# Ledger of designs, part 18: VH-VL binders against q54qk4

Target 1, 195 residues: q54qk4
Amino acid sequence: MNLSEDVLKGIETLSDEKLINDSVFKHIIDTCFLVILKKKTESDLFDNKAVSSVDTIALKQTFSAFIVFILESMKINYDQSSISDLLEEHKLSSSRIDFISNYFKEYRVAIRKHLSVTNFHFPHIIDVNWRLDLFMKSNAVEKLNTPVYLINLTTEQEENVKGKVQFAATLDQLQDLVFKLRDAQKQIERSSIKS
Short names: E, the ipSAE of ESMFold2; O, the ipSAE of OpenDDE; V2, 0.75 times the mean of E and O plus 0.25 times the DockQ between their complexes.

## First folded at step 4 (VH-VL)

Design b05 (framework fv_nisevokitug)
Fold by ESMFold2-Fast, scan of step 4:
Structure b05 (fold): chain C 195 residues (1-195), chain A 119 residues (1-119), chain B 108 residues (1-108)
Amino acid sequence: as target 1 above (195 residues)
Amino acid sequence: QVQLVQSGAEVKKPGSSVKVSCKASGGTFSNYAISWVRQAPGQGLEWMGGIIPIFGTANYAQKFQGRVTITADESTSTAYMELSSLRSEDTAVYYCARGIVGADYFDYWGQGTLVTVSS
Amino acid sequence: SYELTQPPSVSVAPGQTARITCGANNIGSKSVHWYQQKAGQAPVLVVSYDSDRPSGIPERISGSNSGNTATLTISRVEAGDEADYYCQVWDSSSDYYVFGTGTKVTVL
């Protein structure tokens, strides 16, 4: 798994029980999975009384980092043991690792169905990447004290049906996402895949 | 396959305490949170509190704070709800209910335990 | 505190459609779940997250949620649908699971 420094920093912030208590931790993890499934939005992250004492930037950084972690884990089909090992390396307690593992166990099938419906397979990756580049140049962004961007990722099925996923990301996290989508496109080109 | 089995009916005097058990079978105990929901005769459902066994920390509804204690024993896959300082208004069927960790709903319920508090 | 208001009762003939409302300020911004409770039995989840049906729940049962009203719709009603129905949300501001007042559905 190739995670950016900002993503790893966000995951390490989740291990800090003085900054992120168990109530806040539960809320962040819950919101991340449900946002991916389109059952909640990023605004739900801030609607919980438990997060009132937590720095807004830290909340957004941990949220966006963990969204990226979930999606990367699903993309490379990371098993439960590998997920636990990585989280332990970044100092999460066994209870917090078990909590996250239970979420992966519960939602893995639903997320895979959701991602497959949005056509994250090879032919559509280049189209998604192109639209993301245009979005970045449009200046449609929310700035809060640091350069944190709200990203709406749109995908298109063969029948012109559109799907959306929403993230909050730092510039580095956004650039990492763009590079990974371009890498996937280059894999298609190297394989000379033509229908 | 998942089943929640609760202890039997209780009759208690005002001022006493009652402890109801909820034994889980099928699936792992760590895969879910256990909540307690009560229903007075002819009335609706009221959430009392819940516990996430892997954290060992329980959360309680404000109305019951100081009177209710929810615990879990992982070795027996059993959750408990103890309600103290019983009043006649506490006469109700008490349900344990499972929430998948992070879900906002309850997917499996125990059969209920009738607690009667005599006036 | 946040309260979910339901009509006390709904009467419906077999084969017709029953609609059970759940009212609260801006309930459309929350995820609404629905439970069916038959006499002497524990509640059973019939709709989660506004409109999702758990495995085993017939397609005749559906949900919607917008503005100030969430609705559980039971089409082509059967005698076996006779029960009490409860809506439910998580109110994050109070850290509380809120249940509706309940609606008794009678199939006549």
Scores: ipSAE 0.000, ipTM 0.503, lowest interface PAE 13.1, mean pLDDT 76

Design b06 (framework fv_nisevokitug)
Fold by ESMFold2-Fast, scan of step 4:
Structure b06 (fold): chain C 195 residues (1-195), chain A 118 residues (1-118), chain B 108 residues (1-108)
Amino acid sequence: as target 1 above (195 residues)
Amino acid sequence: QVQLVQSGAEVKKPGSSVKVSCKASGGTFSNYAISWVRQAPGQGLEWMGGIIPIFGTANYAQKFQGRVTITADESTSTAYMELSSLRSEDTAVYYCARVGATDYFDYWGQGTLVTVSS
Amino acid sequence: SYELTQPPSVSVAPGQTARITCGANNIGSKSVHWYQQKAGQAPVLVVSYDSDRPSGIPERISGSNSGNTATLTISRVEAGDEADYYCQVWDSSSDYYVFGTGTKVTVL
C-alpha cells in the first residue's frame, strides 16, 4: 500500500489517546465508514460536541486520512491481517486495531459493492495523485466542515508530453470523476480499435 | 443471527439495588455498543446508557448519572446494568439493545421486568 | 434538550394507509430510525436511516424525513401492523439517543 506521508501522520494521530479519546475515536471511525456508504455526512462528526476538544485541523486530517486508508485498502484488497499489521506499525493500540478490524469485517462487502462502480484501475495515460487539503470558511452564515481532496491529474498523450490539472473535490465528486474517467477511457479504446 | 438473552425478573425493595445481565451470541460482542433502555408500564422508551465492551467506556443519560453502572465482560460476552437506590418509579421492563457501528438499535433482548415494592 | 414529538394514536382501516409523524426542529438534518413494538414484546427495527428497510420488513412500510417532520408510512394496512411505533435519533450535540413519545396504531 502506497500511502502519502500526510495520510500516515493522520493515521498515527488515531494512536494519541490524549488527543483522540475512545469516544472521539469511535465517532471518527464510524463516520468514515458510513460517509463512504452515504449513510452519514461529515457534519455528523464535526458538529458532535464530543469532538469539540479536538483541534479542528487534526480532526479533519485524521478523518480524511482514514477515508483514504479505507479506500486504498479496498482498492488493493487488503485482508484483515494486513490491515491489522499496518495499523500496529503506526502505533494503534490492540483495542483500537480490533475496533477498526470489526468495522472492516462488518462493512467490507457493502463498500466493495459501492466502489465497484468507481473502478480505480487507471490506464497508463492517466495518473491521479492524491493530496489532502483541509480548510474552513470564516463567513458568519456558513459552516464548512467538509474535508476536501486536492487532486492532481496528469495526462500523457505523446512521448514525454504531459498535461496537468489541479482541483479540489469532495468524496462524492471524486467518485463521480473516477467513473467518468473510466467511461472516457473505454470510449478512447473503442475509437482506437474501430480505426 | 445475533441474540441477546437477559436474566430473569426481579422483585426488589425500595432502597436496594438490582443487577440485570445481557448475554450476546452470534456476531462480534466486543466492538458493538450495548445500550440499556427501560419502559415503565404504559410508558415509552427511555435510554439509560451504554457501553462499548472493547474500550470499557460507558456513557450514561443525565437522569441516571450516579445511580446506574453499566459494565461488560468480554470473556463471557455479557453486559450488565446495575441500578441503585431503587424507588417505586423504577418499576419497568429493562431492555438491552445492540447499537453496533451505527446509531440505531438493531437487536434487542427479550426484556427483564424489575418490580420495586415494599 | 432535543425532543421528538409523535401523535399519541392513529386509527386506520384495513387496506388504507397509516402515516405516523415525528416532529422536531430541523429533524431533516438527522437520520431517523423507526421501531415497532407489539404488546408484550421487545421493539423491532422497521426503518433505519430515514428510509432504509431492514431484511424481513415488508415493502408496505416506508419512511421519509425532511424539514421539521419525519414520517413512517404503512400502506395497505393489515391487522398485524397494530402496534406502538417509536422514532429515534442520535443527537450528535449531546451524544445521546432520543426516542419519540410513541404512537399507538389501531386497525379497525
Scores: ipSAE 0.178, ipTM 0.626, lowest interface PAE 5.5, mean pLDDT 79

Design b07 (framework fv_nisevokitug; at its last look DockQ between E and O 0.02; V2 from the best seeds 0.00; counts 0 for: pae O 7.0 > 2, placed apart)
Fold by ESMFold2-Fast, scan of step 4:
Structure b07 (fold): chain C 195 residues (1-195), chain A 120 residues (1-120), chain B 108 residues (1-108)
Amino acid sequence: as target 1 above (195 residues)
Amino acid sequence: QVQLVQSGAEVKKPGSSVKVSCKASGGTFSNYAISWVRQAPGQGLEWMGGIIPIFGTANYAQKFQGRVTITADESTSTAYMELSSLRSEDTAVYYCARPIVGATDYFDYWGQGTLVTVSS
Amino acid sequence: SYELTQPPSVSVAPGQTARITCGANNIGSKSVHWYQQKAGQAPVLVVSYDSDRPSGIPERISGSNSGNTATLTISRVEAGDEADYYCQVWDSSSDYYVFGTGTKVTVL
């Protein structure tokens, strides 16, 4: 798997127990999977009391990076041993790897189904109607902080509520995410054609 | 099939403590959030607290902080709930429960319940 | 002190529709889960994330959630639906699980 430096950095942040304690870790992982499954939104992560002590930019970067990691893993059909090896290479503890593995094991089929159904589409140039909405947070503090964008991906042809993905990202992460989502959509399409 | 099997009913005197066990069987692992929920006779469900065994840290409802201790033994796949300074109001059925995955915020699997009776 | 308020009881005739409400300020912004509990038994999850039905739960059971009220709807009620029903949310501000006061459904 070839992940951008920004995505790898976000994943490495998950190994920093001092910055991301176990309470914060479990909510980040849980929210990432449930956002992909359309059961939660990014805001569900930020409402948690445990999260209030964590740097917002680092939290959002880690959240976005892990979403990309899940989608990329699905795109190239990473098996569990490959996922575990990559996470171990980036210094996650055995406990954190096992926790994440449980989510991949249980939700892999549901995520793959959601990615391939008409009510959950990733951005595509020609065949899928989609829209990317970009909102800048805290415009008044732009000079003091790196800009963070709220991303809302929607599909027009399907059930809009079911076809939405919402998250926050820096510009670099947004560019990487758009490329990764496009690639993931192509991979799913190729898998569907071949079957 | 996942099963949560709890220890048997107990009768305790006021001021004593009780420790209820919940053993996971049928392919369950220590990376699930296990919660304790009680129900007094004829009353509703009340969440007491929970633990994710692999992390070892527990979270408690404010009403029970200082009186309840939730622990887990990964080697035996068993979670425990110990409640101290028992009062008659603590007479209830105590359930352990967990989601299908990790720390998801609802409960798919429930133990059979353990009746704790506090009386003189 | 986020609290979920349910009516204490609902009586319904066989074949008719029972509606059980779960009220709280802005509950529509939260995910509501529903449990069925028969006498002497542990609760059983019947609806998750407002409207999702777990495997094995009949289509007669459905859920909705908007504004200040979540609702569990049981259509074409059968005698076997007689039970206590509880709504439940996870309150992210406290990191607590909150259960509703419970509703006893009687099929007359």
Scores: ipSAE 0.596, ipTM 0.810, lowest interface PAE 2.2, mean pLDDT 80
Fold by ESMFold2, look of step 5:
Structure b07 (fold): chain C 195 residues (1-195), chain A 120 residues (1-120), chain B 108 residues (1-108)
Amino acid sequence: as target 1 above (195 residues)
Amino acid sequence: QVQLVQSGAEVKKPGSSVKVSCKASGGTFSNYAISWVRQAPGQGLEWMGGIIPIFGTANYAQKFQGRVTITADESTSTAYMELSSLRSEDTAVYYCARPIVGATDYFDYWGQGTLVTVSS
Amino acid sequence: SYELTQPPSVSVAPGQTARITCGANNIGSKSVHWYQQKAGQAPVLVVSYDSDRPSGIPERISGSNSGNTATLTISRVEAGDEADYYCQVWDSSSDYYVFGTGTKVTVL
């Protein structure tokens, strides 16, 4: 497993029982797994009175590090004993390792399925509208007058799940977009033929 | 898979104590929060407290602080709830319950319940 | 202390839809779980995290949560749905579990 020094330091913070008591520890672990499964949000990390005793920056760094650890463990299909050995090498107690290992055992299949669905579901364009507008734009002291197109894309990620993407583009930007879309189409065709 | 089996019904006098057991099987015991929830006749559910055996420290609802003691024995995979200074209003069914994993927001598995009757 | 208020009873004819509410201030910011309890039995989890169904729970049982109200919906009600239903949240500030007041569903 190849984890950055920052991630490993964040994991080792979970071993400091004076900084991260058992109440805080269980909350961090539970929240990490449930955020990956989209059952909780990052704001739920702060929804515990006990965590107010922990420095906010340290709490966020530990939380983020453990999420990376979970995702990397799934990517390389780490087994329970390998997870335990790594956590022991980074100073976690047997009690905390066993607690974490149980979460992996319970949620491994659900997380793997969730990540597979995310990897294979892409929004696609089902409708396009545009119009030409003239307007004055300024991002700084200098003003620029250019004609632009307002582009409205309707997207669909799965049946009955629709979205909208809206942006402005000059003619030159539209031509560049069309060029890039043509190139992407050619790449897709080459990948399909090779497989 | 997970099964929680509780000790049998008890009849107690006011002022005495009762200790209810909850034996877990079909999974790891030490990593799971075991909670105690009571239900007086015709009433709703009321959380009393819980313990994660591997950490050893129990947490109690404020209402029961000082009267309830929750413990766990890892060697027998059994949790215990002891309620002291019993009153007639403590007559209830006492359930043990646990989540599917570690410590989480809800209870997947429930014991069959233990009726405790407090009468003189 | 955080309190969850439910109607004491709901009556519904077979084949119709029962809606059981669970009210609390800003309950939409919390994860709501639901239990079914038949007479003389232990509670059974029927919905977790507002809308997730545990294995073995039919799709006609569903949940939602927004604003100040969480709702358990039982479509195409059957006689076997007659039970008491409880909502529940975890109160993170005290690490404490709060149950709703309970709703008796009667199938006519």
Scores: ipSAE 0.264, ipTM 0.677, lowest interface PAE 5.6, mean pLDDT 82
Fold by OpenDDE, look of step 5:
Structure b07 (fold): chain C 195 residues (1-195), chain A 120 residues (1-120), chain B 108 residues (1-108)
Amino acid sequence: as target 1 above (195 residues)
Amino acid sequence: QVQLVQSGAEVKKPGSSVKVSCKASGGTFSNYAISWVRQAPGQGLEWMGGIIPIFGTANYAQKFQGRVTITADESTSTAYMELSSLRSEDTAVYYCARPIVGATDYFDYWGQGTLVTVSS
Amino acid sequence: SYELTQPPSVSVAPGQTARITCGANNIGSKSVHWYQQKAGQAPVLVVSYDSDRPSGIPERISGSNSGNTATLTISRVEAGDEADYYCQVWDSSSDYYVFGTGTKVTVL
């Protein structure tokens, strides 16, 4: 199974019993499966006092990584032994592996059924183009002759599967977007240094 | 949620022009790309062009370049498609269409269509 | 120009599965979307490649894409499924929206 390095790192984080204690571990695993099954949302990940001791970014990364792991595993109908082997390879304890395995046993059919009718894969941005236009807005709430950026994103859903996302943004909106993206980048870098 | 309502059927002579309107309701207008797609009788769907109202600039299929003009009025949340130098081959149902958000590579909402008949 | 080719017609008995193909060079590398158009009506999006099933669209309708062929699958076909179906892609080279030639599905 082809998992990204980031996903694998996230899985390994689950092996860190100091960072992720048993309570947090169980909560993460439970939440991941239920989120996939649309029974919970990501926000529910933080609806547990046990997770308060865990870095938020680390928690989110671990959560996301494990979701991808579950989905990819189920997509290819990974058997229990293979799942266990992979988890073992990434240094999860036997008890945690067993815990995860039980969840797979319980929800395998449901997840696979869900996968058959839904797509959990997010497209990746592979190209960005933009242009600047000046326009006179008719909306009284916005300034007249405000410059607006047209952003064209070329995305890839699967390998070589391309899509298009296009949107308009004011300078302020664009700056906000860039700021948030840079912030996210910094957080990722910070997390990478810790690992 | 979002509804696109187009102008009524048109009968035109060859060489004349037709302007079809598409009024959007139930959502924002300015940031959503509106495309025009036509369908000749018994034929398939053909993309003509599109516009993002807030920018006011449209893109067109090469086939219609120079003969089609797509515009948008933000104040009325209405997009327009004007086709000039009409030919019998332009007889078709013309649809406006848009995605749910921004401009995607597919169309979630469609107008009811406007029949344009070009005949001598 | 990029072109999508569909069979002109597909006949299927009620309760059976209809499969409509959409062919193009390396279409597997594109997001393929599908529309249903009933007689005298506007097209309706039934499958978007990168999104969940559109609201109101039955689970019986699904899309797949691989190689040079995209496929719309309608399982447990009903009389109400009789319609024309069109595949559609966005071509990045031309920035055009390209529709397939269309397939008439007849329920026997």
Scores: ipSAE 0.019, ipTM 0.524, lowest interface PAE 7.0, mean pLDDT 87
ESMFold2 (binder alone), look of step 5: mean pLDDT 90; pTM 0.923

Design b08 (framework fv_nisevokitug)
Fold by ESMFold2-Fast, scan of step 4:
Structure b08 (fold): chain C 195 residues (1-195), chain A 120 residues (1-120), chain B 108 residues (1-108)
Amino acid sequence: as target 1 above (195 residues)
Amino acid sequence: QVQLVQSGAEVKKPGSSVKVSCKASGGTFSNYAISWVRQAPGQGLEWMGGIIPIFGTANYAQKFQGRVTITADESTSTAYMELSSLRSEDTAVYYCARGYYGSSDYFDYWGQGTLVTVSS
Amino acid sequence: SYELTQPPSVSVAPGQTARITCGANNIGSKSVHWYQQKAGQAPVLVVSYDSDRPSGIPERISGSNSGNTATLTISRVEAGDEADYYCQVWDSSSDYYVFGTGTKVTVL
């Protein structure tokens, strides 16, 4: 798994029990899985008494990092042993590793179903930032208030050519974009064969 | 199938303590929050507190703080609720209920309930 | 103290539609869950996250949530729907699970 420095830092922050206590940890992990399943939004991350004392930057970093970790694990089909080994390498306690492992067991099939339509993947998502500008400027957090992610993608073609793509998107927009890019790629392939 | 099985009915005197058990089977016990919810005769549902067994972290409703203790034993997949300094107003059916992973937003499985009667 | 207010009772004829409201300030910004409790039995989850139905719950049962009111709708009511119904939210400010006052549905 090729994860960016920011993502790895975010995962290691989840091992810091003084910064991220068990209540905050469970809330972050649960919210990540439910956001991917479209049952919660990023605003739900901040709608919890347990996180009121946690540094906002650290909270955003851990949330974004773990979303990337889940998506990348699904993309490369990491088995349970591989997931546990990586989390242990990044200093998580055995109880926190077991907690995350149980979430993967519970939601793996549901996540696969939701992601099956987006069979085209960017090579690796190595840098994820998100902005809560709408949340911070709104006097009320509504279910449809959607956080904006700043996504930096490193893309590489077979000829060892690296590219960098940066865009802002909601999670729904990102999934829609991946689906549309997959369709466009298939269309190009069909046109190429006929020509 | 997930099933929560509670201990049997209890009759207690005022000032005593009661400890109710809730044994989980048919699913993952450790990650789910197990909450205790009571219902006095003819009244509604009242949350008392809950625990996430894998962390050992328990949280209590303010009304019950100091009188309720919730514990869990992962090896037996059993959660416990102990209520001390019993009053006649504590007469109720006590339910254990499984919370939805971590945040405990809702309760997807419930025990059958344990009637605790406090009488002199 | 966040409170969920429900009507004490709703009477409905078989085949008609029952609507049970759950009122609270800005409840539309929260996720509402609904439980059915038959006499002498434990509660059963019938709607989660405003409108999701657990496996085994009939399509006749649906939920909605906006503004200051969440609603549980039971269409084509059957005698077996007679029960007490409770709405529930998690109140983040107090880290507390709030249950509604409960509504007794009678099928006449």
Scores: ipSAE 0.100, ipTM 0.603, lowest interface PAE 6.4, mean pLDDT 78

Design b09 (framework fv_nisevokitug)
Fold by ESMFold2-Fast, scan of step 4:
Structure b09 (fold): chain C 195 residues (1-195), chain A 120 residues (1-120), chain B 108 residues (1-108)
Amino acid sequence: as target 1 above (195 residues)
Amino acid sequence: QVQLVQSGAEVKKPGSSVKVSCKASGGTFSNYAISWVRQAPGQGLEWMGGIIPIFGTANYAQKFQGRVTITADESTSTAYMELSSLRSEDTAVYYCARGRYGSTDYFDYWGQGTLVTVSS
Amino acid sequence: SYELTQPPSVSVAPGQTARITCGANNIGSKSVHWYQQKAGQAPVLVVSYDSDRPSGIPERISGSNSGNTATLTISRVEAGDEADYYCQVWDSSSDYYVFGTGTKVTVL
């Protein structure tokens, strides 16, 4: 996991039990997960008695840093032991690490579903090279008797790290996907010209 | 499956104290808030207080401040609520309930309730 | 102190829709949770975070929350829906949980 210096400083602030007491810590962690799930907004961070004595800038920086930490952990599928090790390196207590680990355990599936539904990964895909490889396999869908195509999507990171996603789609779904991917590619080209 | 199992019914005299237990099973005890909610006969739900066992921190509703003490024993996965200086109006069913997360906690699992009767 | 006001009772015929309101100043800015309590039983969570339905809760039960009123809606009411219903929020100003006054739903 590659986190910026500002993000690491925000995480280290979560270890400062004199600045961020347990009530404030609980509120920050809870709000971060709920904001990612679109159940809350950043303004909810400040709408709580527990945070009234905390410096607003420090509170916002800690909140933003932890949001980034959650999203990056989900993106690279960081396991619980890796998350715990990183938090321990940045001086969080065992009780605070356990609290955060429980939140990852409870919300991991919901966040994955939410990110899939909202195309949250779309902005990251725009910054990488990708290509679509098609392998056609006609299967009758029991209920609809509709032919289905197996699709392989290959993505490449800047450092030549390749990922593959395989899924099934109807012809209409495939045409929609191809159109969206082509539009995304044009947006990348448009940004390059404008920049 | 998550279960909260409470101790049995109690009959107490005015001025005495009562201590009700709530044993959790089938889930992570330490990382959840355990709250106590009471319900007088024919009345609504009233939050008394709660504890987050992993932090050992308890918080109480102002109405019960000074009379209620909530504790937790992580080794037995059991939370306790002790109410002192009992009055007839303390006659109620007392529920323990598990909070899910921080300040926006809802109660996803409830104990079966413990009837406390304060007589005479 | 922050108070959640509910109608004391709602009567509804089987197959009809019951609506239970939970009123408070600017409640739409808060997360509202709903509980069902049948006679002699502990409460059961039926809606969380305004409109989320926990696993095992029928799709006939839904919630909404805006402005000064949160609403629990039970469509296609069945005899088994007869119960007391409570709304609940976390109140930051009092630093504790607030339950509504409760609504008894009677199915004829």
Scores: ipSAE 0.172, ipTM 0.603, lowest interface PAE 5.8, mean pLDDT 78

Design b10 (framework fv_nisevokitug)
Fold by ESMFold2-Fast, scan of step 4:
Structure b10 (fold): chain C 195 residues (1-195), chain A 120 residues (1-120), chain B 108 residues (1-108)
Amino acid sequence: as target 1 above (195 residues)
Amino acid sequence: QVQLVQSGAEVKKPGSSVKVSCKASGGTFSNYAISWVRQAPGQGLEWMGGIIPIFGTANYAQKFQGRVTITADESTSTAYMELSSLRSEDTAVYYCARGSWGATDYFDYWGQGTLVTVSS
Amino acid sequence: SYELTQPPSVSVAPGQTARITCGANNIGSKSVHWYQQKAGQAPVLVVSYDSDRPSGIPERISGSNSGNTATLTISRVEAGDEADYYCQVWDSSSDYYVFGTGTKVTVL
């Protein structure tokens, strides 16, 4: 599996039990799978009092990283053993690895069906003056056997003016986009602190 | 499919304890919270508490704190609810229900219910 | 403490529409789930996440949620719809599952 350094760092953050306790861990993992299935939105990540004590950037980073991990695992059809080995290499405990593996086992079929035939929505960054929502639409291309994600971006201005942009991206391009958006969020927060 | 099967009806005296079991089959037992919800005759639904089996973490409603204990045995895919210091007002049907508090916040599968009668 | 208020009863004629409300401050910001409970039976999930229907639930049953009121709507009511209905949310601030007071639907 070819994951970017930022994705791997996000996964390693999930191993830090002082930063991400078991209840927060469960909430992050549950939310990631349900967002992919269009049953939840990114805002539901923050709908738990326990996560209010966790750094917002770390929550968004781990959430985005784990979404990418799920999608890449589905793309290359990672089996349970391969998933467990990767997570163990990145320092997750056996109970956390089992928790994640059980979720892949339960949702694998639903996710594959969803990615093949339906629209996939993944809301992202919300800012002071604008809101950027990232919507992904994926159809497996049988001829090349390489998933291409159709990304819908919804941009919202201060006056609630919305625009949409649609483009196609590979998983590598999606990983790059997710982490560029995260870096932009960090930059905005740094600027706010310094001001 | 996921199925929750509970132990049979109990008749208990005031001041005693009752332990109800809930055996899960199919699906992923360890990852989902198993909650206990009771219903007194003619009354509504009341959440008592739940457990996340893989972590061993149990949470209880404040009303039952101190006299309810919820446990799980992953090897048998069975959750238990023990209620102590029973009173007549504890007479109710006790349900186990699969839910995930946090991200998955509803109950998709329910046990058949266990009637616990507290009488002298 | 967060409380979900439902009317205690709703009477509806066969073929008409029944509406069961679930009221709470800013309930539109929460995900509301609905259960149907027939006499002597365990509750059955009929609507999840405000408006999503589980497999096997007829399209006559629908949900909505905005502002201070969530609503379960049962169109073309049949005798078999007679039951108690409960709304439910998860309250993150108290880490508690909150059930509504319940509504008895009678089909006359």
Scores: ipSAE 0.006, ipTM 0.540, lowest interface PAE 9.1, mean pLDDT 77

